# VHH binders against Profilin-1 (pfn-1), part 11

Target 1, 132 residues: Profilin-1 (pfn-1), of Caenorhabditis elegans (q9xw16)
Amino acid sequence: MSGWNAYIDTMTAAAPSIKRCAIVGAADGSVWARTEADNVFKASEEELKTFVALFNDVTQVPAKGADIEGVHYVVPRTEESLIFGKKENTGFFAVKTKSAVLIAVYEGPNEVAAQVRKAVESMQTYLNNAGY

## First folded at step 1 (VHH)

Design g10 (framework vhh_gocatamig_d2)
Fold by ESMFold2-Fast, scan of step 1:
Structure g10 (fold): chain B 132 residues (1-132), chain A 124 residues (1-124)
Amino acid sequence: as target 1 above (132 residues)
Amino acid sequence: EVQLVESGGGLVQPGGSLTLSCAASGFTFSSYALAWYRQAPGKKRELVAGITSGGSTVYMDSVKGRFTISRDNAKNSVYLQMNSLRAEDTAVYYCAAGSTPEELYRLFSSYDYWGQGTLVTVSS
């Protein structure tokens, strides 16, 4: 069966600059799927629970920033269902669907960030259309 | 010259099974990702299942465990085996093909080729 790991494979194939990513439950931050092995996504259960709660009011996130895998990111602004952050040469995009949050951590210059954002937003559209 | 031709649609009772087939011609089938989309009455077209050139699959949650997508490169065909059909599965089903290296990603945004569609009605 494909399981949720097929979605992770799709994301990483779409944007090679994604170093680690995960699909987690929007309600509790429980991991449905994540990158493994050499690119294991290392966020703790408690960190993910805190992170997904940020989507309850994204307007407050730029003042606080966001923590992923023990790294504090500056969040310059948010959109309704999108949180993104940057710390030097590392960044992330996170999008919320009806029942999931997709998180993609990438490394590289801002020129590659647009490709990562496109991949994450395309998956968001797919999952929303699929009832997630 | 390029064609995707769907077949296998029809009327089935709830709980029944149906296999959709899509026969491709006019392009290098083995290099393409294939997908099944559906459009139900009053709804937008949505991705049901996708399969990459390498054989990786993706499914809409409501069909997981019930539907199986597969491909046969020797026959230039992609299939959707539909089991435990529900009234909510009633839709016109479309076959689509995309040629990018990120073929599953391509399936979310746009496709190079589309079939004409085949109607599936699940009703008693």
Scores: ipSAE 0.000, ipTM 0.149, lowest interface PAE 13.1, mean pLDDT 81

Design g11 (framework vhh_gocatamig_d2)
Fold by ESMFold2-Fast, scan of step 1:
Structure g11 (fold): chain B 132 residues (1-132), chain A 124 residues (1-124)
Amino acid sequence: as target 1 above (132 residues)
Amino acid sequence: EVQLVESGGGLVQPGGSLTLSCAASGFTFSSYALAWYRQAPGKKRELVAGITSGGSTVYMDSVKGRFTISRDNAKNSVYLQMNSLRAEDTAVYYCARGQYSSSWYTKPSDFDYWGQGTLVTVSS
């Protein structure tokens, strides 16, 4: 297989409104790939470790929200393998696969959110089928 | 001066095992992330496995469960244990130092020093 940065490129091509994204290990939040340069995903290893642990019980997340890149997001609801949130004009979608968590941060109105969700869920399906 | 020296490459049969070693010098080894990349003829250089200064690991899909990356800070070395080798694993394997100590990236541009490479050939 290709390196993990190819999947980052695929997601950002599918949804140009994604400002920053990353693929991290589901067990420990270790970074496998992320956007860089002017759009570097800025989350620390400790923040990502805390974030991926949220998938152990997603039902608790709406009560406390989620932190990504030092920004606290309101999480309106969750699904079994999906956490998403909003803060003003910024939002994120995060999905869990067998071995990974995909996180995409975007900016824009709710119409943009649907495209970002589609891109992230499509990659989730692809990675699960690939054994991740 | 920073130096990374790979060893352990060679010819193995399919299903065999091989351990690659990378000896580092010229920097505080425990403070940096290290990675193994590989490049097959006519292909781009791709990340095989990486390990952060804290010990977190990442693996390419096709090697997960077969390869294990580890480090020994006392010996300034990083290792790649390769089991159940396949013909498709044939490549030159490179050791690389990551620019970030507590997290690391998978893009080749995030690695500032590279070894010369060691050839692994998997054939009967």
Scores: ipSAE 0.000, ipTM 0.124, lowest interface PAE 17.3, mean pLDDT 81

Design g12 (from g1 with D98K R99L G100R P101G P102Y L103T P104Y P105G Y106S S107P S108H; framework vhh_gocatamig_d2)
Fold by ESMFold2-Fast, scan of step 1:
Structure g12 (fold): chain B 132 residues (1-132), chain A 123 residues (1-123)
Amino acid sequence: as target 1 above (132 residues)
Amino acid sequence: EVQLVESGGGLVQPGGSLTLSCAASGFTFSSYALAWYRQAPGKKRELVAGITSGGSTVYMDSVKGRFTISRDNAKNSVYLQMNSLRAEDTAVYYCAAKLRGYTYGSPHEYDYWGQGTLVTVSS
């Protein structure tokens, strides 16, 4: 069985500093795929529903921050289809496609963050081109 | 008129096997993702297995290696082959369809639902 887990595997292979990640529905935050076992992405359905709604108006996010897996992240700025946040040595990148939101949580310095961003943006482009 | 009609449920002994079928009509089947959900009395409806329009699959952890989801676009049907059945698999099984990719545990993204078929695993 390949399923959406193949895309999770592709992202984590491209950026090994990704600790946990998920692909969720843009409309309601329902999980399509996530990292499993010891690296399980733990966000609740309600938290993900709240999170994906942030893409309705990304300009409000830097003032309030964002919550992922019960952790509050400072969001320094946003871009049209990109929200990213930091909390000391941990951070996340989230990108919106036509039908999905990709969320990757990582640990490491700014050099690591750049590679994680590249991996999620590459997958965003791929999924948009595939009609998702 | 959209319909999803499940069949194949029944009583089976632990360790046995059963194949569920879901016949769809009223929408462009090949464009839809299909899933099997189940609900035991007093429990939440949970995703058992899903298959995208492209054939990619997902399974809940407790059924991996035992259950196989498949689809036949020519017959507008999706199937769930269930092997090594356990008492814990006893539930009403529902077929569900959605236009976008499949959902990992949330039933709210599915556009269409069947009426369900009962599977009972007991001696």
Scores: ipSAE 0.000, ipTM 0.110, lowest interface PAE 17.3, mean pLDDT 81

Design g13 (framework vhh_gocatamig_d2)
Fold by ESMFold2-Fast, scan of step 1:
Structure g13 (fold): chain B 132 residues (1-132), chain A 125 residues (1-125)
Amino acid sequence: as target 1 above (132 residues)
Amino acid sequence: EVQLVESGGGLVQPGGSLTLSCAASGFTFSSYALAWYRQAPGKKRELVAGITSGGSTVYMDSVKGRFTISRDNAKNSVYLQMNSLRAEDTAVYYCVAGHSLYRTGSYEPNDYDYWGQGTLVTVSS
């Protein structure tokens, strides 16, 4: 494994409809890894700190929505370690592990969303089993 | 030209201590996350400890309280202090650099995965 960027590459290979993604620290939103160059994940440090704090009480998120890369997403519901949202033809899945939050932004219909969710949850399981 | 050079590996007795060092060159060190991975014979590579550009750390459960990762941006170096070593810690240890958010909020379009050559740590009586 070639560091945290190898996990980004694994997720994008598993779900090519992911346009941008990142792995950030659960405590502070610090970026561990993210997509690069033409697909750069552009969320600010301040925005990511706010975003990861949503996992402190996911039950409040559907009432407020969530902001990623300056885009406000409608969050229809949450699960204990999962926040997902929609904005027109784009969406995201974010999952929390012990030490990290994985965020994947995708574009496409509901069939595409299912692949993205699977890729993100597979990585969540792997990292949790590795102690992260 | 990116280079990561590990040092400090060797033979140590169970319960002993060892400090690994990694000297980096060829990239903007302060904007990168650094990590230590290890690979034992017959096993896959696993992340031991990581440190972000901002100084936040992460540790594998089996090394928490025993290992400490740190960085020195002025020296372009990352360190792994290993205490209370166990036979299960025997492995080749690799220094790894991955891209992170730059301190000015900008992202650099650099290659993101760099690995060192590895340094062997053997914990044996």
Scores: ipSAE 0.000, ipTM 0.152, lowest interface PAE 16.5, mean pLDDT 79

Design g14 (framework vhh_gocatamig_d2)
Fold by ESMFold2-Fast, scan of step 1:
Structure g14 (fold): chain B 132 residues (1-132), chain A 123 residues (1-123)
Amino acid sequence: as target 1 above (132 residues)
Amino acid sequence: EVQLVESGGGLVQPGGSLTLSCAASGFTVSDNYLAWYRQAPGKKRELVAGIYSGGDTVYMDSVKGRFTISRDNAKNSVYLQMNSLRAEDTAVYYCARGAPPLPPSGYSEFDYWGQGTLVTVSS
């Protein structure tokens, strides 16, 4: 039973093009909640530990890209608390709060990407305001 | 002590409207995330709409443009205005408080749920 599953539901309701998503600890990449069953978020905890460490210096990320669910994404640029990447028709947005990292993997064109980014950033704002 | 009490459900024909109310006691709605969920017979409970403490809202795709979530801080209440109702909207509607637990929690997704109010859309 995770108290965080409701926030996964909130993000996926706001952006139906999210295929898989997770909320993980910013310090260690531990999974707090993730999509399950037919849309299970498949990243290992070792991969997530590596991924959240990217937020320690986001300026280094565009040179090497990022790995999520065993898939290597090209990261064109980063913002202070935002990493996003693209691989063909698949992409992701990851945002850092005080205590968490939100990761959403989506499929679709740029119009879909904008909706996914908005959903993830809205949750980021809420969690930061709640002290997370 | 903490309570959420829903009202406003009923029988309505397709295309009709209903306003659901959720009266909160034992806490302040403006300090919390509040949401409306629904559960139809044989289906899992699903998020319909939510309102964050800061005022931002979220909606499930099938209700966007038809439903509006709002709150009245002075009345400590949350509302769901439902327009252009469809047969598929038939469900028991629940108000829930989503106070984030300390992670990792292992706890329920929401700490409080109302009793539910039945909405039937049928001719």
Scores: ipSAE 0.014, ipTM 0.265, lowest interface PAE 7.6, mean pLDDT 83

Design g15 (from g14 with R97A G98S A99G P100L L102P P104I S105P Y107S S108E E109Y F110Y; framework vhh_gocatamig_d2)
Fold by ESMFold2-Fast, scan of step 1:
Structure g15 (fold): chain B 132 residues (1-132), chain A 123 residues (1-123)
Amino acid sequence: as target 1 above (132 residues)
Amino acid sequence: EVQLVESGGGLVQPGGSLTLSCAASGFTVSDNYLAWYRQAPGKKRELVAGIYSGGDTVYMDSVKGRFTISRDNAKNSVYLQMNSLRAEDTAVYYCAASGLPPPIPGSEYYDYWGQGTLVTVSS
């Protein structure tokens, strides 16, 4: 078992509204860790490869949206290392570090979204400081 | 398959020095996070020093300036050089390894642990 699972556990403990999440390689979208069992993150490797490539030019993403687990999300705006989207009562936050992309899918209103964003950005900062 | 083997523990007088070695097999130390933990009698296990895959290091406050963690990629080994030893440093020292990245600070989650080596600082 990989030490990457500890980061999944930490994020979900900090923001219980996260339904599913994953840590994937920034270069290829390969899964390093993800939620399992009843909370399994279901994105295919092909979908993740496409998703991480969005960080090569985030300015194009609002025009197209983003697909995660076969669900098409509207992306209202992006930042250099952050893509987020909404579809009704669900949403996601994805942040890029030097070597990884963290993806968290949540359910709930905007108040819940703020907590999820904080958890994901906190982990992004930790990994960047560790050189990842 | 993966194995960590510690050596170098022993009895030393206060102010003395010891070098602990951790030999890894079944994986590459330069690609992983390695750490030294210790457990004193009646205490919980605590992080002493760690070395990230990129070469950055971390230390417990009470050992900063006295202990140095290092690695030799050619020998696939990690070392803990302990100087100015004190009675409070008496403990069983464990080598631990985790896949990329390093564990959350304070986390005891590791993929692999060594068997431990006893360090006794006493006159």
Scores: ipSAE 0.015, ipTM 0.210, lowest interface PAE 7.0, mean pLDDT 84

Design g16 (framework vhh_gocatamig_d2)
Fold by ESMFold2-Fast, scan of step 1:
Structure g16 (fold): chain B 132 residues (1-132), chain A 124 residues (1-124)
Amino acid sequence: as target 1 above (132 residues)
Amino acid sequence: EVQLVESGGGLVQPGGSLTLSCAASGFTVSDNYLAWYRQAPGKKRELVAGIYSGGDTVYMDSVKGRFTISRDNAKNSVYLQMNSLRAEDTAVYYCAKDLGYPPAPPPSDYMDVWGQGTLVTVSS
């Protein structure tokens, strides 16, 4: 394992319902680490650049929704550093830190979603405390 | 110079206990994320347990409730207390630290800090 991949492993160990996950740069959406192989996170460079720009004005996101891996999600509301969405039995949580955006895509009911949110927010707190 | 040195491995019977130690030098454990990984012969390394700088911990499902990760800031060390050991826990255990902010593109394998490993054998 290398550098930032350990953080992906930590999130997926904490919330096994995460199907795909990535840590990307907040400024440009560049991938620092992501799930690979059978669980590869497949967002294009252009899509990630567009996605991280949503954090510049989260209040506009519920009107438009959000696209991740070519899937359009309904975003019911946002918080200052949190965007989340749902599409039938799939969903995502995305949080912004000082330098990064963490994106976790999961499958399952609301109980599963709560565990995924906790894992992502715990990592957000850790990275912010580490200066990222 | 950043270094991690593991100790405490050995032969134990099923149901037994071991405590692994990881001594850090060149950095402060309380300011960093540290984790224990393991690798069985012919298999890939897997995350066992981690401890964040803030004190939060994470565990692999198969060890949850049996293993406990902790740190001692005065000794600049991280520990893995392993209880109710099973034959499937047999592996070389590694302590690891990420080196920090990766350049874009993400860092390669030689930027990681790993200890030398300590062998744990669970057998009767």
Scores: ipSAE 0.000, ipTM 0.153, lowest interface PAE 10.4, mean pLDDT 82

Design g17 (framework vhh_gocatamig_d2)
Fold by OpenDDE, second read of step 2:
Structure g17 (fold): chain B 132 residues (1-132), chain A 124 residues (1-124)
Amino acid sequence: as target 1 above (132 residues)
Amino acid sequence: EVQLVESGGGLVQPGGSLTLSCAASGFTVSDNYLAWYRQAPGKKRELVAGIYSGGDTVYMDSVKGRFTISRDNAKNSVYLQMNSLRAEDTAVYYCAAGYSSGPPPLPPSDYDYWGQGTLVTVSS
């Protein structure tokens, strides 16, 4: 298990509604760590390359949505380093650090979203402070 | 039962000030995000200001420096202080809250609770 896998475990532990999670390179979408086994994060690196590029202009994302793992999500709004989406009883939060994008896909009612956001943003802060 | 009740709307002259209040019941404002929206006749409902559970705030560009969103946990209420009001600020102002699908702005369907609105008219 790489060091990055520990961060995956930290996020999933912090928000039980997270079903799948990944840490990818902000520049190219390369996968640094992901949930595996029964909760394998299935997005391809090609898809992730497209996804991380959304952060180049987040203002356009709400108009077109975002795709993760072949699923299209509606993006209600974005922030400079935050993209989140919804699809029925599922959603995702993606946050950008200096060098990475953290993606958490969750399942559950809207009430669980706040916990998911907190988990990924906490990790975002930690990684930023660590220089990543 | 959760209820949001806005108050404080009225007629004000350009350059004037007004404070809107949103009193929540059956819902803890400090644990959730809350937003003020407004809708002018013939226009879409738009975010004016939002406050995160952590206390961070967001504003639409046109109200930055003029409007301030705040909350009083003891009163379980959220406020919108509006200064330097302009004619274009005329609208029905709505309080919106939820258990958070994310920070505001969100589509109306993503908010669990909405107030009935309070009319703000800015006119000479």
Scores: ipSAE 0.008, ipTM 0.240, lowest interface PAE 11.0, mean pLDDT 89
Fold by ESMFold2-Fast, scan of step 1:
Structure g17 (fold): chain B 132 residues (1-132), chain A 124 residues (1-124)
Amino acid sequence: as target 1 above (132 residues)
Amino acid sequence: EVQLVESGGGLVQPGGSLTLSCAASGFTVSDNYLAWYRQAPGKKRELVAGIYSGGDTVYMDSVKGRFTISRDNAKNSVYLQMNSLRAEDTAVYYCAAGYSSGPPPLPPSDYDYWGQGTLVTVSS
């Protein structure tokens, strides 16, 4: 496994409601690490390239929503480096660092969303400080 | 072929300062991640500070504002400047390095290279 897989493990340990997640390149959506096996993150390279391009203008995202793993999510609002969405009992948080985008798909009630967001934002801060 | 050699440890009084040095051979420090870890008696090894190939740094909360990690590319070395030392800083300090195949923190087993450690004792 790559060194990046340790960060996947760290996020999923911190927020057990994360079902699938990935760390991808901010410029092209290339996968650096992702959950595997029964929890494989299934987004295609083309979908990820489209997804990371949303961070070029996050203000457009609430009108259109976002697609992850072929699932269309409603995005109620965005912040400069954060896109999040929800569809029924499933949701995601995606954050951009200098060089990467972290995507975490979770399942569960609203009360676990804050835990997932905190895990993803903590990793975002850490990676930015690491120069990524 | 890759070697890390630590120096600068010793006995110092509370409130004093020490500079630890980690001299690298067999690779270039500016192209790699380097970190200082410490292990106090009876405790697990913990990350103290790290410096990434891009120059960004990370510190554990208890040393922020007191410790500074830096590089000297000409000397192929990494330093840990420790100010306002406290008894709780007493530990064996280790230099660790990895090729930048991924960001830290890595489990200790996943670093490519470790130094032998240098003892820092803060007491009167």
Scores: ipSAE 0.013, ipTM 0.167, lowest interface PAE 8.5, mean pLDDT 82

Design g18 (from g14, 13 letters changed; framework vhh_gocatamig_d2)
Fold by ESMFold2-Fast, scan of step 1:
Structure g18 (fold): chain B 132 residues (1-132), chain A 123 residues (1-123)
Amino acid sequence: as target 1 above (132 residues)
Amino acid sequence: EVQLVESGGGLVQPGGSLTLSCAASGFTVSDNYLAWYRQAPGKKRELVAGIYSGGDTVYMDSVKGRFTISRDNAKNSVYLQMNSLRAEDTAVYYCTTGPYPPPMPSSYGMDVWGQGTLVTVSS
């Protein structure tokens, strides 16, 4: 595989409960890599541009929630470089690095969410250390 | 020139062990992500194990507890210790640095892949 696809594979291997995920540019929301085929991440260009802009002021996000793939998620709280949301039995974690935003959509209970968060944060640390 | 050379594959009986080696040249393993992938006939290439520059590791579920990825900075090499081998582990194993990530989605980074080493688990 070429490009960013190996990082998608690394995240999904670490947390098999990830249903769909993507690595996008922090400045513009451009897709660098995403899950494909039966697990294709389907967010529009406009939606991703709006979503990455949320990291400019994460304190505003819990009041209005966040939209990913046309689905509105409740965001209970945020951390400086972390936005996460929940909708019924699905959820997401999104983390910002220097140049990228990692988004992982998962399905399952709270113990599954913890595994997904760890996978996303581990990749965030790796990319920041690599200069991304 | 950046190169990866795998070795250590072979024929082994179920329950046996093998250690795969990946020798790197042209870059430093301690500064880079390295991973082992495998591809069985008729299947897609899949991630087996990875080691991040900081030393953290990742494994696919079916090999957890059986396989261990490690790094030797002095030898500029990465290893995959495979224990309790099963017939389903039969595949060509590849070492990679991971992608050299492209800054934009329209440009593909250079992936460095070795030639692969065949592992056959059969009685």
Scores: ipSAE 0.013, ipTM 0.176, lowest interface PAE 8.8, mean pLDDT 80

Design g19 (from g14 with G98D A99F P100W P101S L102G P103Y P104E S105D G106D E109Y F110M Y112V; framework vhh_gocatamig_d2)
Fold by ESMFold2-Fast, scan of step 1:
Structure g19 (fold): chain B 132 residues (1-132), chain A 123 residues (1-123)
Amino acid sequence: as target 1 above (132 residues)
Amino acid sequence: EVQLVESGGGLVQPGGSLTLSCAASGFTVSDNYLAWYRQAPGKKRELVAGIYSGGDTVYMDSVKGRFTISRDNAKNSVYLQMNSLRAEDTAVYYCARDFWSGYEDDYSYMDVWGQGTLVTVSS
């Protein structure tokens, strides 16, 4: 119960459409937990460091897009503490808490994206309330 | 004031063409996702076509090859070119800003809507 992997398990149980996900440090992109084995989240620490820095000014992101796992995603818009993107049948949602960034990658049509967003936002609320 | 204003709707015969225009004010279309939705009588509102800030586009399956979404950054406008129109394309067409990423209720991602423009395809 004390490991960050428990939160990964909770998100994937809530939204089975999540293909890969990770919880990383908001300051440096260091991996706290991620999906492994057949569902391994493949982003390098350098890529994640670049990605979490996007939350320093989310208003710049739609013009440039975002890179996750070597894939360039179109970011249609951002909200406070939310970046999401799409590339063909693949998409992601990333949310920032006080000390973490949660990233979930999914595959499928737009109709499955809502489940993934709800799972990620529920976890964001939980972690913020827990002081993370 | 942030606003979207549609124009170009009308009555056309099956097989005809129309171009819908969406003029934006208070924000820049090239920095945002813009989309066309439609709602036919007795049906729910559905996504027709979208254009992302980077220029990538998405289309509803039933309109692929017939409809083309585009934008003119100098005019701060988005367009929907509709060719080979069918009776089932009859609907009120809406322009909206932002991303709809979900099937059910994710139109909550859309924060600006136009007033709508009626397209009637009838012989």
Scores: ipSAE 0.000, ipTM 0.169, lowest interface PAE 11.4, mean pLDDT 81

Design g2 (from g1 with A97K D98G R99S G100P Y106G S107D S108Y E109Y Y110F; framework vhh_gocatamig_d2)
Fold by ESMFold2-Fast, scan of step 1:
Structure g2 (fold): chain B 132 residues (1-132), chain A 123 residues (1-123)
Amino acid sequence: as target 1 above (132 residues)
Amino acid sequence: EVQLVESGGGLVQPGGSLTLSCAASGFTFSSYALAWYRQAPGKKRELVAGITSGGSTVYMDSVKGRFTISRDNAKNSVYLQMNSLRAEDTAVYYCAKGSPPPLPPGDYYFDYWGQGTLVTVSS
């Protein structure tokens, strides 16, 4: 059994406003862990493969936006290892580590978004330091 | 198709050294954690050493300071340098590909295994 669900639990405890999240492989978008049951992260394998490929050239993403769980998000800007998007009262943060991509979907105002971003970036730093 | 092929096993005297090699194919080697496991007669398979894609290593307590795991991404190979070998190190040694990556400390989920190479430590 995967122990990666412990990292999902850590992120959601740090930012309770996260509605759904996942940890996926950076090379292929394969799911290592995701929220389940009432909080199931609903992205398909095909969508995740397309999404992680966006990190090959993040500078192109603001012009096109990004799709997560069948929802098209406006991406206002990107950083080398960070893609984030907004649509109405929902949004996401996705960060790339050495081996993984962390995706967190949230709902709420900008104050909530800031907490989610901190949780995702803290986990990114932890995993990079652990060699992932 | 994923393939892991171990080599370097053999008969060695107590206190001797041996280097095991594992040649990998069929996957993007640099992206995956690799490990060495062993299984002695009448015992369960146990993790000896692991190395992540980023180069972080883990070792079982009884081999710390004696064994070193390393990888060469250019050669798609992982190695286990074994020094100060003891009779209790006698086992079949297996190379394994990780999927998904393990959590620290120590829980490794490896989905592909090689055929193994026998190491016998005896005079």
Scores: ipSAE 0.011, ipTM 0.141, lowest interface PAE 9.3, mean pLDDT 83

Design g20 (from g14 with R97A G98E A99I P100D P101Y L102W P103G P104D G106S S108E E109T F110Y; framework vhh_gocatamig_d2)
Fold by ESMFold2-Fast, scan of step 1:
Structure g20 (fold): chain B 132 residues (1-132), chain A 123 residues (1-123)
Amino acid sequence: as target 1 above (132 residues)
Amino acid sequence: EVQLVESGGGLVQPGGSLTLSCAASGFTVSDNYLAWYRQAPGKKRELVAGIYSGGDTVYMDSVKGRFTISRDNAKNSVYLQMNSLRAEDTAVYYCAAEIDYWGDSSYETYDYWGQGTLVTVSS
C-alpha cells in the first residue's frame, strides 16, 4: 500500500539498533529500498546478487560465512529463510520472503540482537502475507 | 551455572580512582560481550563501558578518557578502571554478560547481571 521506503522506516523504528538496512529482490539482489544519507547501506549489486543466492541452500552458509558491505561475517548457523552473522561488535540478520530479502546490519551489545531479529522477522511475516 | 561477582566499590573523594572487578563463572569472558552499567539516583541503568568478544570496547561519552574496561582471560574476569572520579559518577555499578547460544534449533541471547557494587564519590 505504501512505497518500499515505508517498510525501512517501520523496521528501524521497531529496532533503533539497526544501523543500516535494505530490502532487495530475492531473484537478483536488486535494491527496492535502503537506508540513505548518513546511514546508507553500502553494498554493490554484484555483492547483493551473491548474497541472495545464499538462500538457495542456507545449510552451506555456516561453512563459508557471508559478505555484506565488504565485511566478512561468521555465520554460526542458519534457520529456514534466515541467515545471521557476527563480526566483532557488528552483526546482521537477513530473511527471505517470496520475492524479497530483508537485510539489517546492527551495532551494539548482543542484548540488542534479539530485538533486531524480531523486527526483521515481523516484517518478513507481513510481506509474505502481502504476497511478497 | 552463570554467575557474575563484583567487587571494588567504595567511598572515594573527587579526583580519586577505583578499580571494579567482575569475576565470571559458568562461561568464558573472551567468547562473550560483557559490560559495566550504572544506576545513579534518579536515573535508569545506563551503559558505562562494554567489551566485545573480539576485544573492541565502547564507552559512554562522559567517561571516555577517564574509565577503561579490560579483561583478563586467564582469570576469567572483567575490570573497570575509573580515574578522575566526579560526584556525578556516584552510582551502583553492575557487571552484565550477554551469552549467545547458537544451538542446533535456535539462536538465543541470555542476559546475566551481577549483584551491583556501590561507588560513592564525595568529600
Scores: ipSAE 0.000, ipTM 0.122, lowest interface PAE 13.1, mean pLDDT 82

